# VH-VL binders against Cytochrome c oxidase assembly factor 8 (COA8), part 159

Target 1, 167 residues: Cytochrome c oxidase assembly factor 8 (COA8), of Homo sapiens (Human) (q96il0)
Amino acid sequence: APERGAERRDTAPSGVSRFCPPRKSCHDWIGPPDKYSNLRPVHFYIPENESPLEQKLRKLRQETQEWNQQFWANQNLTFSKEKEEFIHSRLKTKGLGLRTESGQKATLNAEEMADFYKEFLSKNFQKHMYYNRDWYKRNFAITFFMGKVALERIWNKLKQKQKKRSN
Below, E stands for the ipSAE of ESMFold2; O stands for the ipSAE of OpenDDE; V2 stands for 0.75 times the mean of E and O plus 0.25 times the DockQ between their complexes.

## First folded at step 13 (VH-VL)

Design je26 (from je1 with heavy chain Q100S L101T K106R S109Y; framework fv_ebrasodebart; at its last look DockQ between E and O 0.02; V2 from the best seeds 0.00; counts 0 for: pae E 16.0 > 2, unsure alone 74.0 < 75, placed apart)
Fold by OpenDDE, look of step 14:
Structure je26 (fold): chain C 167 residues (1-167), chain A 124 residues (1-124), chain B 108 residues (1-108)
Amino acid sequence: as target 1 above (167 residues)
Amino acid sequence: QIQLVQSGAEVKKPGASVKVSCKASGYTFTSYGISWVRQAPGQGLEWMGWISASEGNTNYAQKLQGRVTMTTDTSTSTAYMELRSLRSDDTAVYYCARDSTYDFYRGSYPFDYWGQGTLVTVSS
Amino acid sequence: QAVLTQPPSVSVSPGQTASITCSGDKLGDKYAYWYQQKPGQSPVLVMYRDSKRPSGIPERFSASNSGNTATLTISGTQAMDEADYYCQAWDSSEDYVVFGGGTKLTVL
């Protein structure tokens, strides 16, 4: 099996938004949108008595979030670069300046941009299909562990009720 | 096979003009542009400008504005670069290079083919 | 004018990995290109759009571009890889092509 050369994902600098939730918060916090991915990061609360299952769920959610952040950061950057290159090339070919007389950035018409978007989506279709597949796999795993944690919590509550009835 | 063939070496006096030719073959000339890049002896690459082979649109480096003129002849698939008011610091190897337009699959593919270079010597 | 900065020289032993950097303001937001030039020859495109290889370029050539730095990497460097390497980008503000100062790669 030919070793699919690991495409060295240009790791966008993991500028993990240094959003620090308040130290005394017992809740998950949603940060502002990341500048690269435009996704809002979630800061997961870590309970003092976190069970092994709860910890596993939290880690899986964190890993999935990081994966999502990296994917969209890279995708957005690629899109931006390619869009800019397309616009520039098309304007150049037309003999149009990059700036209007008013100093605004020259843009292409809606039809030309529609062609760009169509072709960009077509070109990235497989990448998006793999992303969606992996997204579903990850979310399925998260949901599964959410179910396990819920069952564990129910069981622990039942044990506590039995112990209170026996005393 | 894609080739860019440039004119031969030139020796010029200060204040004179030089016109370098670049004949393209092996591809559709009007589907691409031509960029010119020069390299002074022992120095790096310096972009001079670009011309569209189809429309004749040009963009010149600011440093050379007013002294450089780029043209194309589509009938002969030849690009020309004229540099006027030559100075000693214009002594360099001048290269033409194919400059691609945007391709949906490849994107921009600038300078994928180069001419062999033309030495222009400006001496008193 | 945007300036691309390269180290003037890099030296590597045969079989080792060579890394040549190109630094510029927000270079990671642009596509970077790389050219190889051997003495007395025309430049040859070795990398385009940050990390893509033209046909005929060996797989040992790779590149990346992030933040303010583009990097050309040559794994298993060979004597034939000794050359000057130039990075290039387009400046959208002034609509001109910028080259780095070039890096001489020596294979010892």
Scores: ipSAE 0.695, ipTM 0.874, lowest interface PAE 0.7, mean pLDDT 90
Fold by ESMFold2-Fast, scan of step 13:
Structure je26 (fold): chain C 167 residues (1-167), chain A 124 residues (1-124), chain B 108 residues (1-108)
Amino acid sequence: as target 1 above (167 residues)
Amino acid sequence: QIQLVQSGAEVKKPGASVKVSCKASGYTFTSYGISWVRQAPGQGLEWMGWISASEGNTNYAQKLQGRVTMTTDTSTSTAYMELRSLRSDDTAVYYCARDSTYDFYRGSYPFDYWGQGTLVTVSS
Amino acid sequence: QAVLTQPPSVSVSPGQTASITCSGDKLGDKYAYWYQQKPGQSPVLVMYRDSKRPSGIPERFSASNSGNTATLTISGTQAMDEADYYCQAWDSSEDYVVFGGGTKLTVL
């Protein structure tokens, strides 16, 4: 990958926030990947004259992002706990200590770890399918509300046009 | 019926050694390991170490390194724990417990079955 | 020093909910296990892998593990639940296994 997470942070650690154009208020911007979920959060701009429908859309997007962040943070934590338990059990079974001669934590070889990853993915297959279905439902709802907002804006423009023509 | 039966209580002098036995029945002995856990009078549980019944591999608590030896006899389905250079603070009830190998779908069931305990008293 | 801290005692009336905590640095990053020891008896596994219940353990037993604290919860506590309760986790730094100091649950 041309752009790596560490390189992105190193090149602009204090400049993560985006520029707001002088003639407009601040726009939406994307933050760095979250430490726990590894997903990039979106910070939504709130316009001064936000309609109730626009507010509902924004809140739905924010709620969906929070749900997504929590899902992956929990999944990553479960993976880490299960991986550590697997490694400890295998080292114990082999009669090996938890630390190497150099004082570093003992690790399993690539073949043993590959077996763990394969089983973890298989075990979590149904959970990920359920996640994908919920993700589709949430994106459908967002798209539907985006359509309603678009129709509201068209109606407001038509109302403005009629008022202008009456003058 | 799964059962772990331990040897009887012992009284030892400081500097002596004690060897506690734990006879397993009701399951395939070599499919599980045995952990040893002790409990001093009025105190909590302290893990001492683990042994594989199939391979004979051992892992001991760092505090007990050099003083403890764990062995198994597959022909009698019996695990043994020998503690040397006994001190007064080794007075405790010593338990053996069945310790399962990690099963990916079920996880591990560490200490799912325990022996009845063996009181070892170290007194001058 | 990796240590699991439990309150030494908890008292509840019959039918009330008992809560026993186990605290350790980043304990929520490890799996927690719970054991019940009745007077004169060997310990019995009552909860494993944070919140899972072994066959034969009543549904009124539940548990959680998050952040620095694991909690064992006994709803509708009965006289038969009077015992010492020990938490356990896997030590990644030194010894393989570490136990909490134990909590005496009194039901009166």
Scores: ipSAE 0.483, ipTM 0.778, lowest interface PAE 2.3, mean pLDDT 83
Fold by ESMFold2, look of step 14:
Structure je26 (fold): chain C 167 residues (1-167), chain A 124 residues (1-124), chain B 108 residues (1-108)
Amino acid sequence: as target 1 above (167 residues)
Amino acid sequence: QIQLVQSGAEVKKPGASVKVSCKASGYTFTSYGISWVRQAPGQGLEWMGWISASEGNTNYAQKLQGRVTMTTDTSTSTAYMELRSLRSDDTAVYYCARDSTYDFYRGSYPFDYWGQGTLVTVSS
Amino acid sequence: QAVLTQPPSVSVSPGQTASITCSGDKLGDKYAYWYQQKPGQSPVLVMYRDSKRPSGIPERFSASNSGNTATLTISGTQAMDEADYYCQAWDSSEDYVVFGGGTKLTVL
């Protein structure tokens, strides 16, 4: 739900890394991968003569980016926390310390870690299924409005072409 | 956890300057901007300007151009606002606020966390 | 400078619905934001991007923005909702933030 997404945005541990372009710009900005989500953000340009359809498309794309960035930032945080907890639990069960004799953080081998990855995917299956459904719904809506904007622009060009011929 | 803690109240005479500090904690300081907003006694909120903590870029309200300077110190996660040539109508509570209008969700929601405010009284 | 106009005060009885308006030229073409400020306290964000509610804000708060008017609506108004409310808009063409004059909500 959007309100839960806003809750994650407002909560300090779930904060998203920030790229800060100049406020005045004449084109969309694509920043580096976000530290928490690993997705590249887009800062959308707002033209002076933006039509109502163009505005709706831009707002929809902006909202979809915010939703997507927040989802993956939250999932990456959860993954990291649960991975550390799994490693600590298995090391404790084996009677091992959290660090090797060299001082490096102790870990599990690939076969042992496979259990974690399977458990994580299994527990998060429903959440990822709802994410995929919502992702497709949002992209369908965006594609629909992209088509409407494209037709609007073609229509405007044809009207201007007709006016030039009549002069 | 996220906090903006401002310097204490100040009393100034007309013509003097004031510099208010705003120390941020609980988040990555350079990932957000800082806006300054003031409120005269019994009055509404007035936006004064903004500074990018990462680049140091500023944007000041037209009314205050030439009288205001905003700076940051990233090593201490602190923002500063200096207002010069003080007049009696500069008497106000000065707030710093975390400005999220410059994250990749441009226009998401500015001013999500506010400092406690700093009363500046300008009296002859 | 752009102007956002709010009524100076709104009074409601406990449990009733309060509506606070914010008027500006083509305000519906911009995102609107709402802040609550209680006496002696800093403002608190209560609505953002026209109609979205931050975590920790009760569901009785809602908002809309269309045409020239944004509206903050508080259903089932409680005594704790008594505060000053400010609307705010961002004008990217002018790179400027503007606040409304504020509305004092009184819960009788």
Scores: ipSAE 0.000, ipTM 0.470, lowest interface PAE 16.0, mean pLDDT 78
ESMFold2 (binder alone), look of step 14: mean pLDDT 88; pTM 0.916

Design je7 (from je1 with heavy chain L101T S108Y P110A; framework fv_ebrasodebart)
Fold by ESMFold2-Fast, scan of step 13:
Structure je7 (fold): chain C 167 residues (1-167), chain A 124 residues (1-124), chain B 108 residues (1-108)
Amino acid sequence: as target 1 above (167 residues)
Amino acid sequence: QIQLVQSGAEVKKPGASVKVSCKASGYTFTSYGISWVRQAPGQGLEWMGWISASEGNTNYAQKLQGRVTMTTDTSTSTAYMELRSLRSDDTAVYYCARDQTYDFYKGYSAFDYWGQGTLVTVSS
Amino acid sequence: QAVLTQPPSVSVSPGQTASITCSGDKLGDKYAYWYQQKPGQSPVLVMYRDSKRPSGIPERFSASNSGNTATLTISGTQAMDEADYYCQAWDSSEDYVVFGGGTKLTVL
C-alpha cells in the first residue's frame, strides 16, 4: 500500500541501517560494536552553521575512525586465520586428528595456545609499532583541531557579547 | 637449490604393496614435513598424509587409514610412503611435497616444492 | 565430500583476464592456496596464504579470499598460463587438508 511507503519514508533513519541515531539528535552518538573490528562506531552530529574548521575536525575524526575500523577488522581476520593454522599445525605435529570422537573441532590447551599468542605478538611487533605511531599522530592532530575549534567558539561568543553591548 | 627426487615407476598386482621414496636436497630436511599427494589418471589432487622429518609423527587421510605408512630416514634425507593391499583404483601418480606445517613460525600448510611424481600402476 | 568447489573449466582469449573461483563454507576465515599443473608436470605453488605470490611467479597472478569464495585472477592471460589450477585449504572434517576439484584454463 501507499501508506506503508509513506511510513518507511517517515520512520527510516537510513536506507540500509536500523541502528542509526534518532533523526532529531543534536549530539554525537555511539553505536553497537562492529561485527568485524569489535569497535563501537561514532555517528557525528553536523551543526547547521558548521564552520570550515569544525568541518575539518569532523572529517578528520571520521577518517580516523574508518582507518581504525579497517585496521582492527584486518587484524582480527589475520588473528583468526593464523590461530586456525597454528592449531592444525600443532595437532599435525602431535599426530592427532582435527576432530574429537564427538565430532567437535580438536583444540589445544591454554599452555599450548600461549605459544601462539607469543608468536603472533612477535610476528606483528613492527605492524603494531606503526599502528601506535599513526594512532598517536591522528589523536594529536584531533586534539590540536579540537583546541582550535574551542578557541574559535570562545572568540565568536566574545564577538556576540561585544555586539550586544554596542547595540 | 631445493629439490625432491622420487623413485621410478612401479607396476604392481592387486593385493601387493608399493613403497615410494622421495630424496630431499638443498635445505635442512628435519626443519620441514613431507606431505604425500596422489592423482589418478585424469582426476584431481588427493592428499594422503603428512610426516614430520624430525620426529616421525604422522597424520593420514581417513580414506587410507590402515593401508598407508609414512617414514623418514634423516641420515639420507629421504621420505618413504608405503601403500598396502593395492586395488586398481590406487593407480595414480604419487607426489611428495615439502610441507611448511612442521614449524608454525616459518610457515603454513603450503606445498612449496614438489617431487617429479611416481606412476604406480595396479593391474593384473 | 565436496568441501571446495571449483568450476571444471574456464576459457579466455590471450590478453584477457581469467578468474577462477573456489567455494567452501567460511573459506574466507581460512588461508587459501593455489597450484598450477601443466600436462605431465608436477603442481607448482602460484599463490599462498590468500594473496601472497611466491618468488618467480609473474605479477599478473593475484588472488583474494573472502566470505565463502577464494578467487585466483590472471591478468593479461598468456598461452603459457594454460593449465589445471587447484585451490587448497585446511578442513575441519575427517581429512586434514582438502583440494578443490580443479579448473582447466583454456587460452584460445
Scores: ipSAE 0.000, ipTM 0.508, lowest interface PAE 13.9, mean pLDDT 80

Design je9 (from je1 with heavy chain L101T S108Y P110Y; framework fv_ebrasodebart)
Fold by ESMFold2-Fast, scan of step 13:
Structure je9 (fold): chain C 167 residues (1-167), chain A 124 residues (1-124), chain B 108 residues (1-108)
Amino acid sequence: as target 1 above (167 residues)
Amino acid sequence: QIQLVQSGAEVKKPGASVKVSCKASGYTFTSYGISWVRQAPGQGLEWMGWISASEGNTNYAQKLQGRVTMTTDTSTSTAYMELRSLRSDDTAVYYCARDQTYDFYKGYSYFDYWGQGTLVTVSS
Amino acid sequence: QAVLTQPPSVSVSPGQTASITCSGDKLGDKYAYWYQQKPGQSPVLVMYRDSKRPSGIPERFSASNSGNTATLTISGTQAMDEADYYCQAWDSSEDYVVFGGGTKLTVL
């Protein structure tokens, strides 16, 4: 059995890369930016005696991170694809080829691209509003559970001190 | 109150295409996704893919890539699933289900309401 | 392809506790969901986000998820609980949704 254990690079189906944290870290570890989402992933430390409440917090943070990574990876890919389709459509309408006489990719001027950006932002307005709402909801939930975990840890420390004193 | 109503049973020949509809009512259609799940006779559940009702963004199961297309019509609150190049092993009951996950919530996909199912039989 | 392993069948006498397991690599780090399907009917969500029960689902249904194993527990099992049970989890590295193979619960 490998010491580290297999940790695959998960990029093909989801568009999100996965990183391998340092051996037996006792703290959270931050990786390099994902090539698709451009966000830095965090590997969360798992304590040996993790409580059910601590596990819920960690799961929530991990799933929030994965949700966030996938949202931006998909958004960036959609933007790139639609941008290329828009350029190709406009060039085709004008009877122009995809390459210049010098062999470089043909492009649209800034005024023409402004039409694309306006349409893309308008089309994605509702999506971004839902993203912001859900981002706030997720961070509120994380903050709430962080508070509960903090109270649990304080209570456990108080119980340990009482136990030592009673002995 | 919340209901998903699917189109009726279909019998198709191998190589044909089928398009199943799923009409939603009792909730804001664009606030949820729709997942499609099929079940061959006597077999388990197999996820086919998911579509955002608001944006139309899709994510399909790898084994069905190139054969399946999911669409929505927000004006009628209806989702559609088209499966092409049908084979005998595509014989199954096809379900639509309300996906609690919006387009960007992939980590929380689960299905709280299901359609009644549409039997698609592929035979000569 | 992500794999969630369930026993194909579980048998229990009326009034006894039934336990249905669902195993997958680091499943406890993800949310697990459970569906009940009776013959000729659509699946019904019975547990979501590991241990939460939808309205309308009896209190005798409970669930847990830790390590590599999620467990659906039915206390005081009744004849009406006889059905196929499927676990579900999310997987970002494969398909976004994976189901277990299903467990047939027989109450005799």
Scores: ipSAE 0.000, ipTM 0.461, lowest interface PAE 20.1, mean pLDDT 80

Design md104 (from mc2 with light chain S31K; framework fv_ebronucimab; at its last look DockQ between E and O 0.26; V2 from the best seeds 0.55)
Fold by ESMFold2-Fast, scan of step 13:
Structure md104 (fold): chain C 167 residues (1-167), chain A 124 residues (1-124), chain B 111 residues (1-111)
Amino acid sequence: as target 1 above (167 residues)
Amino acid sequence: EVQLVESGGGLVQPGRSLRLSCAASGFTFSSYAMNWVRQAPGKGLEWVSGISGSGGRTSYADSVQGRFTISRDNGKNSLYLQMNSLRAEDTALYFCAKESPFDYLWGTYAFDIWGQGTMVTVSS
Amino acid sequence: QSELTQPRSVSGSPGQSVTISCTGSSSNIGKGYDVHWYQQHPGKAPKLLISGNSNRPSGVPDRFSGSKSGNTASLTISGLQAEDEADYYCQSYDSRLSGYVFGTGTDVTVL
């Protein structure tokens, strides 16, 4: 079920107040980069008068964000781990220490790293292919629902104008 | 095959705690929102709690808010429900249910896969 | 807290059609939220029967159909069969409760 917020609107006879979830604020906002995916999360404001169609669009956008963050967090951790293992193995084979004289982590030059990058890209080709397919599907769906929401808002404005003229 | 298996139910005294588990298999667990739904003996279905795929968003029915905590461990393909301050009214069969993939045409999210349930009896 | 209202029971003979209503309010069905339907045989878990008002999952016979108008959704079972004896539940979302709500349930009996 989509979370609408910690506080619900007061439905008492005199209460017409809007409550904004404290952690989600009264507006969408962009957070700092996630430590694993390095992507900036968007925190979505959920208005009390959100339509069912607007909820569908928001859920799709939230799920797409979570999917995107999960993919890149996993990919970045895998890359980092395998890169460290490759560097360690190659330095040990050459009889070199794991740290420089300055105490920094020892690295291989670009020519030596080329084999690792080739292997990593080749091994992950299928994952990236599936990611791109899902990325296109999700963005087409988001665009489609954005269009539906826009049409709903136009229709609602026309209905409000008609009711105002009838009264 | 896609399946959900609940466990952890049993007889418990009022005011005590109990933790339910749901083991998922046959699908990418972290990609789907999960829910707990309960059914008292001879009664209808009642939604209890829901959690997003990442675990970042949770929701609760008013009847359990503040007493129950939903959580998940995506690395173990497991969903949990921590039930505190149990009442006789919490006696029910507890089902684990998965939300369907987003229907890109209609935007529908139904509960497409259900477990067999685990029975929780709160009685002295 | 609030549930969607269904008739307690509906009965029919094999080959007949039966319709189960599911009545909500302006905070759920009346607001435009989708209605889903579940079939539950005795001692079994619920099974998704209709999603998004009228869509049938693969494997659900075409004699099951759903519709929605205003505050009310309906499930129609045509060509009623003995295996249709079960409890049927509607489900929607409620904006006031910020959560899912189920119907009171309908017991379908086939003679």
Scores: ipSAE 0.566, ipTM 0.824, lowest interface PAE 1.8, mean pLDDT 85
Fold by OpenDDE, look of step 14:
Structure md104 (fold): chain C 167 residues (1-167), chain A 124 residues (1-124), chain B 111 residues (1-111)
Amino acid sequence: as target 1 above (167 residues)
Amino acid sequence: EVQLVESGGGLVQPGRSLRLSCAASGFTFSSYAMNWVRQAPGKGLEWVSGISGSGGRTSYADSVQGRFTISRDNGKNSLYLQMNSLRAEDTALYFCAKESPFDYLWGTYAFDIWGQGTMVTVSS
Amino acid sequence: QSELTQPRSVSGSPGQSVTISCTGSSSNIGKGYDVHWYQQHPGKAPKLLISGNSNRPSGVPDRFSGSKSGNTASLTISGLQAEDEADYYCQSYDSRLSGYVFGTGTDVTVL
């Protein structure tokens, strides 16, 4: 029985964004685009007196960011792989080499590449639909918690003003 | 099936180092924060360290701060705990624990999946 | 170490209700951090029992319920069964420690 080669799912190495903001920063930092996802990571600041709601919001945002980074890193890797396979297959079918006489990488024309894009989008349509659904779900939750945090901050400011008037 | 499997425990002398590993399966490892929790023989649970899904943020209990280092390899679905300058008080069963996904209703994070643990014994 | 305080042991007869308290401080439960509960049978890993003060994960019996008031969280086990004999731990987050904290644990015995 031929050993079914475990298809090494080329999972994009989760590039640990090594972006470390300065220790003394009191702000969120945006890093350079990740090499796999092409998304810019945000390093979220943790205030010294972070409330439980603020913590929940921060964690949700961080989790959502990590989810989004992973999705696009994998999607970009899959796209690049399938694109290369498509090009190689088409060149082979045409009896063309992978390199031109000038030594450049042989490319397909825009029409042929359009067929690839159409096929790729069709194949990944369901995946994108699920992504969009989850993206909305996460962003609605983030917005909801942002509202809660805003209300909490307002309330705390009001309490502090009352305490200052009573003293 | 979602599973965590700890390894690397053993008997070590005080002052020595040990590296624990946790192999994750059945879920998108990089999407979840991971933690180490220990339990000394006949004692309660003690949180040791945590790491974010991306590995960009780490946290430690005061008892292990400066001695232990948590890390992860998301390509290998693996969590690690490098333990240096081990003490007798570090003798415990060490569990790998996954944080739950964010509850969109309640906004809660709990440890929803646990490994079976790996025993670390620090003795002269 | 700022541990959450639990009773050392609680006992009850089959069919009775028992309550386990988890008392924290202004830096953890009292600050408004959620409390989670875990069940641990001898020689087993902890199992999540209650998440977020009162949320019961799938597969957890309805006889388990959680509540929180002020600096104290409570786990109630109604209709106590022999299989409920275990150690129970509360867990929260502490802002002073910038980390998770567990309760001291409660041994539940079924008489």
Scores: ipSAE 0.711, ipTM 0.884, lowest interface PAE 0.8, mean pLDDT 90
Fold by ESMFold2, look of step 14:
Structure md104 (fold): chain C 167 residues (1-167), chain A 124 residues (1-124), chain B 111 residues (1-111)
Amino acid sequence: as target 1 above (167 residues)
Amino acid sequence: EVQLVESGGGLVQPGRSLRLSCAASGFTFSSYAMNWVRQAPGKGLEWVSGISGSGGRTSYADSVQGRFTISRDNGKNSLYLQMNSLRAEDTALYFCAKESPFDYLWGTYAFDIWGQGTMVTVSS
Amino acid sequence: QSELTQPRSVSGSPGQSVTISCTGSSSNIGKGYDVHWYQQHPGKAPKLLISGNSNRPSGVPDRFSGSKSGNTASLTISGLQAEDEADYYCQSYDSRLSGYVFGTGTDVTVL
């Protein structure tokens, strides 16, 4: 997808990002925790004279952030849903209601809840392994492109100094 | 099998609206940016709009800005294009296209999977 | 200009080599953005042929090659075959438009 600087500042989506970075910000900045993923989004600066390499890096960082937030938002919802289903199922097996006599949500003890955590980890083991592998691949690529951008900027400054002296 | 199937095209009057759909299958839809590309009869390809994998970032060609809205529903593996205030110049075959995975060494993105298109005709 | 310039048509005999140019401006190819190539047979959807200036996706014959220099990208078809008769489009990104741009298209005819 093409990146439009004005679109970023005017079209921030509801529920995913609820604050508006300044149009004149010269730096990336970190927003509040996302409602669903609990991760803090980076709001990316788009410079006026962004190079193609800088755009590749920004797009990679944006896509990695979105990928990471999607994964954890889904996992947080799945964890919460399956946890409640587990508790409900075990309470029914014990012949107990979903709420105590006082109206509070009934819960399970630590040993019983450990069964849930073990089952959840086992069920999701491969998914989290692939997530970790891809997370490292993405961060290696980001670091690689950050290095390429840094070299490009140094080279451009050296060329400007040489051109300035030769004029 | 990786597949994109467009639908919702048809004959409409100028000034009216139409909504295109694109059903995706065979890949993790939410992982990839999606685009609409159109081709007027006897003419070349023209990029129309793009949307990020999450749906949080959108972009539009100048010719459709303010009239068209791209969206996606990752739960239904579907991409949409809401086309308002249609003009005769919007007459075209509309393709749904998937962006390729990011090449972590070279940073290459291209449109690697295309649908067969859905025809939109804007005419009195 | 909002499009990349390609020759309207090129032709060649089977076994010959043809080259399609794609010329842009300082806001797209000349700024350093990648060029991609697509093949479109009549009545069919476009198919990715070359990505990232010169990378051939799996299933694309090695007679297709791409390059880029300055404002111009080139697609070369070596050993032209009958099935290569199609339209060919280049594509890049344009920073002024903040969006993708396609070439005007080239009709390749096999004599």
Scores: ipSAE 0.577, ipTM 0.827, lowest interface PAE 1.7, mean pLDDT 85
ESMFold2 (binder alone), look of step 14: mean pLDDT 92; pTM 0.949

